# VHH binders against Bifunctional chorismate mutase/prephenate dehydratase (pheA): the designs that were tried, part 25

Target 1, 371 residues: Bifunctional chorismate mutase/prephenate dehydratase (pheA), of Buchnera aphidicola subsp. Baizongia pistaciae (q89ae5)
Amino acid sequence: MTLKNALLAFRNAINILDKNLINLLAKRKQLSLNIAHTKVKNNYPVRDIEREQMLLKNLTILGEKHFLNKKYIESLFSIILEDSVLTQKKWIKKYNLNKYKLEKISFLGSFGSYSHLAAQKYAKKHSKILTDKIYKNFSDVITSVEQQQSTYAILPIENQSSGLIIEVYKLLQKTPLFIIGNIYIHANHCLLAKKYTPILKIQKIYSHIQPFKQCSKFISLFPNWKLSNTTSTSEAIQHVAKENDNTIAALGNESYGELNKLEVIAKNISNKRNNITQFIILAQKKTYITNKKTHLKTIILISKKNENCEKIIRNILHKNKITLLKLKYYVTSKVLLEKIFFIEIENIYCIKHILKQFTIEIKCIKILGCF
Below, E stands for the ipSAE of ESMFold2; O stands for the ipSAE of OpenDDE; V2 stands for 0.75 times the mean of E and O plus 0.25 times the DockQ between their complexes.

## First folded at step 11 (VHH; framework vhh_7d4b_2)

Design Y3 (from X1 with M108F; at its last look DockQ between E and O 0.43; V2 from the best seeds 0.56)
Fold by ESMFold2, look of step 11:
Structure Y3 (fold): chain B 371 residues (1-371), chain A 121 residues (1-121)
Amino acid sequence: as target 1 above (371 residues)
Amino acid sequence: QVQLVESGGGVVQPGRSLRLSCAASGFTFSDYSMGWYRQAPGKQRELVASIRSSGDYTDYADSVEGRFTISRDNSKNTMYLQMNSLKPEDTAVYYCARGYSWGDEYWFDVWGQGTQVTVSS
């Protein structure tokens, strides 16, 4: 290794360590939410002065053992503890405004998958506590809600890098379920290894082909790494967790890494900021959220064989002063020039008669959701 | 019943080509993403290539990109892997798989029995 390459690697490693510090603070903040849940269940107050004082005492003792100044540790963790109290107060206030009912949410994936993270994000956003139900295919996910075995289904419909998830759109054409919301997940990757693995000691990385492509800029910072393709990010993580080898790491999601007791060495290492997956939430129509005062969103499916269908759609929207948020399509037959359009529109008014105009002029239309 | 049957494996010399087929039955083929995986002796199964239900998006392992081509014919319920410029490192059992893929996620629930590909002089 040349002096210039070694210096660059050290500088990049320092940047990674700073990102890891932020990740740990974020993880601690998330645990504060779990503490808030426990306090609500047991009717305990948010602020526990005795607990805070004991924690500070223990942390200063630990810090002095590692040659860290007592005043420094006290100041640092006092700031962290105040943030924890504020986070818990905010969560408990929201929880008390929306009494939870224990409901089920169905998705395709596993513990720690992005679908699981999307389900958790939906639950948090709406102050709900949901039981996860995991299925092996999208059809079973949808059927579980149609048969009222679960209240919600969550499914991906679009990924920035791979486009429309046509398999889900085909199911949306058939189901009577209603789209009641959406969640966006930044499909990102973490470098994961066994505890006490310095990033500079890592020599071999395991993952699927997609994360290697999506993290290529980060990987280029460490040109000595050997890359080994695996069948899934989950299997890469399990392999690294099983091996007694401190020179290997995996690329995968943080939650599955933590489930397998791996340490996050680096977080948010994907090349693009906007590598986002859009998930929708399906429910029975009775669960449909009623008219809100602002920014209603309607999702419409149009099946059409006409080259001018897009122009007709845009004209109807313009005539009625309706904002077009998204227009996407996929080709069902190149020979027959058949397309299916998916339209997301925003308006403040109920558009029932305007939707009737869509059905008259275009004929093959289905309303997928309004939320 | 849902089944996937691979064919087209064999023994070839380095630099030559093979074409694998995967015949699907018992489900609506056009509703699923498909993938090719391989497993060399003593190694974990790895994704080689994947293809979306309409054929509009494909993805490849770096080690095979530019050499292998995945395709599908939804009218014949068949997926293919054209394997050009074969190397000894490509020696493995090749499996077809059915499921879903998007972004960095691959969720396959049905697998074939596999077909052996051996690249040796």
Scores: ipSAE 0.575, ipTM 0.850, lowest interface PAE 1.5, mean pLDDT 81
Fold by OpenDDE, look of step 11:
Structure Y3 (fold): chain B 371 residues (1-371), chain A 121 residues (1-121)
Amino acid sequence: as target 1 above (371 residues)
Amino acid sequence: QVQLVESGGGVVQPGRSLRLSCAASGFTFSDYSMGWYRQAPGKQRELVASIRSSGDYTDYADSVEGRFTISRDNSKNTMYLQMNSLKPEDTAVYYCARGYSWGDEYWFDVWGQGTQVTVSS
């Protein structure tokens, strides 16, 4: 290997490490935001000097073990810690400013539901503190935002097993709200315990009746397990979290387990694997198709009474060199051969022109959002 | 007022069939998924079958799969449950429910009063 080649290889390796370092720092920053969120909720101060000092001390010791200079490590992590503090302060300030405008997020379900998880995930992703508003039907969820009771609504639109959620699409046709984002949730049950315990040491599991059924194959592997029904998955998880018993476990989603400080003993224990639900976030605010953001997608709803409507749509997109990201449809009338299409395309500057083309060939078209 | 009214329940011998009906009123029937639940004495209420708003997707409990058929007529605002090959273990109060379903999630917000189904020799 020529010296040049060797140097290049090492440089490349360093570049990879640097990328990893940046990724780690990004993750750390995200955690700092989570901490900020937690602190605000519990009225804890942002700065914990004692904690910071201890952390630095430990890190310097660790650095020494890796033959890194103590001052270097101290300096580096001091900068990182300061950035964390600043990040928290900035976030908290923003929160306080908005405190008077506590943003609410509406969804269908209960605490611990996948909609709830989606809401939490969305809030986390956007570093927002949102108040959860639970409703019993999709109409009320949407209405809450329309009436400005809530800022956001989370609605499921597609599940991998059951397909498009038609009830939501019907509402989307009527609502003046816009889709401003999406969240994917894996609907997989886990076995959750307070502490990591070998699965064979588990004696009793708690769950709602549905997860028991949904995990029946897995459960059948352990015939000695006592099954205890709870009123909800959340209750089961909470029960296990409250008990100081390592021989009990709950069935539920991993995220909710984590929220309750439970450990995952087993993953993907549902009879149906890889069950993903796509959620959308609705809001009153239209996201402007700005000429600057190349990575935006536009979501369009199209209704057509024609057997060849998909072909027509695809041809129009092709002729205009528009990248199709997603095309789903459901049949509204078998007799009339009417279909409603949910289309995701890359954002383009000439979207209005394209939409006009659709109106010629399509009965109804609605832009649901661009984000 | 939103209302669901079940009918068609009764006493039958094992192996026989019953057809339950649920008449819906006070809301747009075609905008909601519908479902049948049942509750046996001393047991929790359990999902029997569900049907999407358009009728294009149905789901069944394992215990009734192949024996029961859920259907709906949106023009009549009525949902049905055809129950064939009935077993004693099918004995329960059957409830009609309005709501939503996707994947393994079921959310129902309105329930009927229920109709008794008894399967006995």
Scores: ipSAE 0.694, ipTM 0.897, lowest interface PAE 0.8, mean pLDDT 86
ESMFold2 (binder alone), look of step 11: mean pLDDT 85; pTM 0.854
ESMFold2, look of step 12: ipSAE 0.545; ipTM 0.843
ESMFold2 (binder alone), look of step 12: mean pLDDT 85; pTM 0.851
OpenDDE, look of step 12: ipSAE 0.655; ipTM 0.878

Design Y4 (from X1 with Y57F; at its last look DockQ between E and O 0.61; V2 from the best seeds 0.00; counts 0 for: pae E 2.1 > 2)
Fold by OpenDDE, look of step 11:
Structure Y4 (fold): chain B 371 residues (1-371), chain A 121 residues (1-121)
Amino acid sequence: as target 1 above (371 residues)
Amino acid sequence: QVQLVESGGGVVQPGRSLRLSCAASGFTFSDYSMGWYRQAPGKQRELVASIRSSGDFTDYADSVEGRFTISRDNSKNTMYLQMNSLKPEDTAVYYCARGYSWGDEYWMDVWGQGTQVTVSS
């Protein structure tokens, strides 16, 4: 290997490391934002000097173990910590400013529901502090945004096990709101108990019927367990949390368990991994379909009374060299052979032209969102 | 006014059949998932069966799977629960509910008054 080649190799290696460092710093920054969120919610101060000092001390010790100069490590992490503090302060300031505009997010269900988790995930992703508004039906969820009571609505549109949520699609046909984003939530069940208890000491488990079914293989390993049905996973978790019994457990999501101060006894106990629910975020804000590639995807709802509607749609997209990301449909009328299609496509400059092509052969077309 | 009214409950001997009906009014029945719940004395209310708005998906509690059949007639705004091979443990107040279901989530916003089902020798 020529000296030149060796140097190049080393340089490349360093470049890779530098990229990794940047990625790590980015992750750290994200965590700092999460911390800011938590602090604001709990009225904790942004700066914890004692913690910072301890952290620096520990990091310097660690650095020494790796033959790194103490002052160097101290200086570096001081900068990182300061940036973290600034990031938090900036976020909090923004939050306080927005406090006057307390943005609300509406969803169906209860605390700890997958909709709730989706809301939290969305808030985190966008570094927003949102107030949760829970409703009992999808219509009220949407109406809350339409009436400007809430800024955002979260609605499930598809679950990997149960398929399309037709009720939501029906509402989407009518609402003037726009889809402004997607959130995917993995339904990972875990076994939750009030205190850490060996699995073999568990005698009774609580859950909705679906998690029982979804975790049947795991449950089968414990034939002595009594199974008790609840109306929801949330109810099961709450029940276990209220009881002072270490021999009972609930099936549910880890996050809600944590919220209820339960401990995870077992993780990933579902028969199938990757049960995913897709959520959409609705808002009043129009995402302008601009001739500019500013958005990642466009979502379209199409209604047509034709057996060959899917083929027609696909052909149109193909002819126009549009990448189809997702195509789902449900039958609205078997007698009339009417189908409603939910289509996700890559955003293209000529989306308006394409839409015109659809209108020639399609009874109804609605842009649900572009984001 | 949104209303659900259950009917068809009664006292039967083990092994017999009952058919429950739930009449819906005050809303577009075909737009909603529906479900049957039951509550036995001293026990929590539990899902018995659910059916999606289109009728293309049904779900059952393990305890009733194979014995009970949920169905709906959207033209009549009515949901049914055919209960076969009834057991004493099926004794409960059965409730009709309107709501939504996906995956492991079931959310009901409207409930009937319930109908008593008693299975006894």
Scores: ipSAE 0.605, ipTM 0.855, lowest interface PAE 0.9, mean pLDDT 86
Fold by ESMFold2, look of step 11:
Structure Y4 (fold): chain B 371 residues (1-371), chain A 121 residues (1-121)
Amino acid sequence: as target 1 above (371 residues)
Amino acid sequence: QVQLVESGGGVVQPGRSLRLSCAASGFTFSDYSMGWYRQAPGKQRELVASIRSSGDFTDYADSVEGRFTISRDNSKNTMYLQMNSLKPEDTAVYYCARGYSWGDEYWMDVWGQGTQVTVSS
């Protein structure tokens, strides 16, 4: 046994112990990650000062039992605890980022508009976190999805009081995007004013012309009210929010009123409670037709020159035992007597056969979506 | 180069009529809804009437319904406002606007310069 051999033996023993220490620290770090997972599920804070103090106290007592200096143990485990807090914070931040995929939905409108509400409803229905992208015309909305700057577009296609939104149908004829779903928004109107505004003190109402028409029965209860038209319900709400005036109010949607810190003075005041706007969602993805039993929709665009086109469409669908869910049209040319039909049918076995029959009798067919 | 130019304004006595025109250029007129708006001195701009791209749906402010008629001729890229039974409260600058409309939603992205209508004795 030389001095050199004794040192090598002790150094080897220390190396074994150091390996074990590293393994224990690694296991402790993994448990810290498991604790972070539990804290996220129960909404607990990352730091617990009381627990940290108790842990240090107990470790100091244990260390003294094994002839380890108190200050040494406190310093060592303070470093370990701080690493644990840092590890938990990093994991929670990464967990939150991974849980929510950052996708964009484009629409024409403003914050608080019915298009915005439709986008929010779609996100909630499908458990998605979406970033809103607002454009000033429908063409830019659609282009943003075509160029993959947005994942989804949401567009209105029909309103109960104003009918088909022809401008959107014209764009649907041109775009390669697919309809992947729809959302229905019930238009409602609220009387909105500054907080603590008595309804009897109100003298002037701001809004767009449609809410005035749709709330005329309610408005008739207050014959002294002066009505001022604005460019939009959003503008009316912003105007009332800016003024320090308890004699003015706006008619508009509840959500935008709340965003502008206005109080709802009266709710659900529309004459007709069924003014519904149908929105569609466009994306580059499509659903394949399956042979399984499903109650899914296929939406088809059909162009036809003949006044009896509806009968022809119904006959073709009946002959092939296909259920017609919805049929709408608009006139494109009085001279050519052309109509564009927008048809919803149930999921079918042999859409190829249907297309052949339509091609013989009809100018143009386009499948817009299956969902 | 997208342009809207209003014409047909002027001074007229109460109870008389005027017809406004809006000439559109630089875009496909039939792809858009159109609207007439007005702004009286000291007041905010308000919608008077709107017409969808096909011409099959129109909407009017309560204050002008029955008196004003909006129309469009897509072959001439022109929108019109026939204003009958004019009242002094109709005095305003009238603006032509292009955009989209449905229900109670009006989203206008292009505006004309405006034309003055004055109704006085």
Scores: ipSAE 0.497, ipTM 0.823, lowest interface PAE 2.1, mean pLDDT 81
ESMFold2 (binder alone), look of step 11: mean pLDDT 85; pTM 0.863

Design Y5 (from X1 with S50T E65K; at its last look DockQ between E and O 0.39; V2 from the best seeds 0.00; counts 0 for: pae E 2.2 > 2)
Fold by OpenDDE, look of step 11:
Structure Y5 (fold): chain B 371 residues (1-371), chain A 121 residues (1-121)
Amino acid sequence: as target 1 above (371 residues)
Amino acid sequence: QVQLVESGGGVVQPGRSLRLSCAASGFTFSDYSMGWYRQAPGKQRELVATIRSSGDYTDYADSVKGRFTISRDNSKNTMYLQMNSLKPEDTAVYYCARGYSWGDEYWMDVWGQGTQVTVSS
């Protein structure tokens, strides 16, 4: 190996390590935000000097074990800790500011539902503290935002298994709200028990019928298991949590399991790893379609009574050199060959002109959002 | 008032067929997914079948797959459950429900009073 090649290899290795360091720091920052959230909820101070000192001491000792200079480690982690404190302070400040405007997020479902998870993910992503408002139907979810009871609404629009959520699309046609973002949630089923129990000691599992189907391969490995149907995954998890039996388990999401103080016995037990639900966030605030070439996505609903509607849409986009990101449709009338299209495109200059073209060619068009 | 009313239940011998109907009123039927549930004595209520608002997607419990067919007529505000090859284990109160479904989640907000189906020799 030429000296040059060796150096290159080492440099590449260092680059990989640096990336790992950045990733670790990012994770740490996220945890600091979680800590901030917890502290605020429990009225704990942001700075714990004693803890910080102990932490630094321990880290320096650890560094020494790895032949790292004590001062170097101390300096480095002092910077990291300070950043953590600042991050927490910023977050808390923002929280306090928002306390005055307790922002609410509305969604369908129950505690631990995918909608709930989506709401949490959205809040986390935007460093927001949101109050959850749960409703029994999509209409009420949307209405809550329209009436300014909630700031945001989370609604599912597509699932990889079941397809488009037509009920939501129908509401989207009518609502004055705008899509301001999206969240993707992976349905990762876990086997959850009250206490860590060897999987072979499990005798009975609880779940909704759908997760049983989705985890059929995994379940087939254990032919002696009794299967019990529940009305929801949440119910299954709750049932297991209430029972004092270590031989029973539930299929569900890890997050809700954790909330119910269940232990994960097995992960990734779904037949398909990519069961994804797409959620959208609705709000009253219109995101400005700017004529600026930004990485913004524009979402459009188009209704047309024509078999060639898709072709027309694609041709218009092509002629205008617009990148199509997503095109989905559902049939509203088989007799009339009426389709509603959900279109995602990259934001381009002169989007208004393109939209005019659609209006000429298509009877009904609605911009749902640009974000 | 939002209402669901089931009909078509009864007593039948094993191997026979029944057709349940659910009449919906008080809301735009075509905007909602619908489903059939059943509850046997001493057992939890379980999903039997669901159908999306447009009728383009259906889902069935494994125990009824191939035997039961869910359908809907949006022009009549009615959902149906064709039950063929009935078994004693199909004995239950069958409930019509309005709701939403995606993936592994099913949310129902309105229920009928139920109709009894008894399969016995």
Scores: ipSAE 0.494, ipTM 0.812, lowest interface PAE 1.2, mean pLDDT 85
Fold by ESMFold2, look of step 11:
Structure Y5 (fold): chain B 371 residues (1-371), chain A 121 residues (1-121)
Amino acid sequence: as target 1 above (371 residues)
Amino acid sequence: QVQLVESGGGVVQPGRSLRLSCAASGFTFSDYSMGWYRQAPGKQRELVATIRSSGDYTDYADSVKGRFTISRDNSKNTMYLQMNSLKPEDTAVYYCARGYSWGDEYWMDVWGQGTQVTVSS
């Protein structure tokens, strides 16, 4: 065999080995994608320095046993590990973006409204990324989930100052959607500014005209403040957040201020103080029986004409040793003494038997949700 | 066709009373909160009073509290504003609005064309 023929044979063998090396790198990259999926599911960080250092040490030891230089192996696998981290970061970013496009939450309101804040609080509490869909009435909000245009709806059901939001309860009687959770919002305005802003340095306040009126008693304590109207409280908060100025502040809600990295300088500054609003989350395909081990309470709507339903409800619950967590009602007719009741009970394993007792004693009963 | 029609405006002397009416049609009146708003010349539209769908909760602007009374008759699909002890500052176009209200949240999606109230000597 000639020198040229031997070189060609060796070069062909190297080409085959290089193809195998590329294939192994591709397989390793696919495993990095599987690792990214696991990290998202369990909320682990992408970069694990201790794991990387141990892997490099072990690989250099293995390489030296096969007569490969330590620095060569360290450099090679450092490149491979950095590619793995980059691959995982890109995948996680795209996974999160796809969730934005696929899941939507519907509500009545505007950007920066308490319904918007409740939606954000729900998303954060449950580690979800949701796209906001804003409607002008509650019926459209509910219909958007019934028609699967949105995954979730969020609606207020009670405000501490005004009581039950009867308009929503009327819709709950008709909809097949289920209550899957709730959120409480403290519906007060806050004074918001950049970190380390002393209140006495503030000269100008941004907000919508309505919060200025609603906080007029507090504002009167600082007669030299200049008030600047904005189109929304969200605009005011974003303006203050973008400026590098510790003489300006915004008047708006605490949660939106926190999302924009602003500090609460004063809170509970509204003229009225009892403004906690309870919101519920509605969705399809939920029942109190889907996973009995995870449900803490059952919410039941009872509609009854011309009878004292409260005593009947309490008797049934007492006979079955069921804890009544909450009982509320609104009057449909004062002349006929008609009421519609909404009750929350402790979730029990044999709820079906209790429901039969309710349907025998009280004809109109509906399970609204379990959570 | 959803429609709100105000009536009862006019010219009155200070200290007198007026009663505004808002007739509603094209929707289930009892499913909505209602409100009265007003707009004086050169000024922004402002809330005067709200009443929730059942009529059991009302709220008023500080400037009219004790003088104005909002009410509704769900059987007649009509909302009212009784305006007593009228002042020149009450001069404005008064609008009725349909929507929802709770706490200090007011979300109105349908408006009337307005009725003029003028309080002058």
Scores: ipSAE 0.478, ipTM 0.814, lowest interface PAE 2.2, mean pLDDT 81
ESMFold2 (binder alone), look of step 11: mean pLDDT 87; pTM 0.884

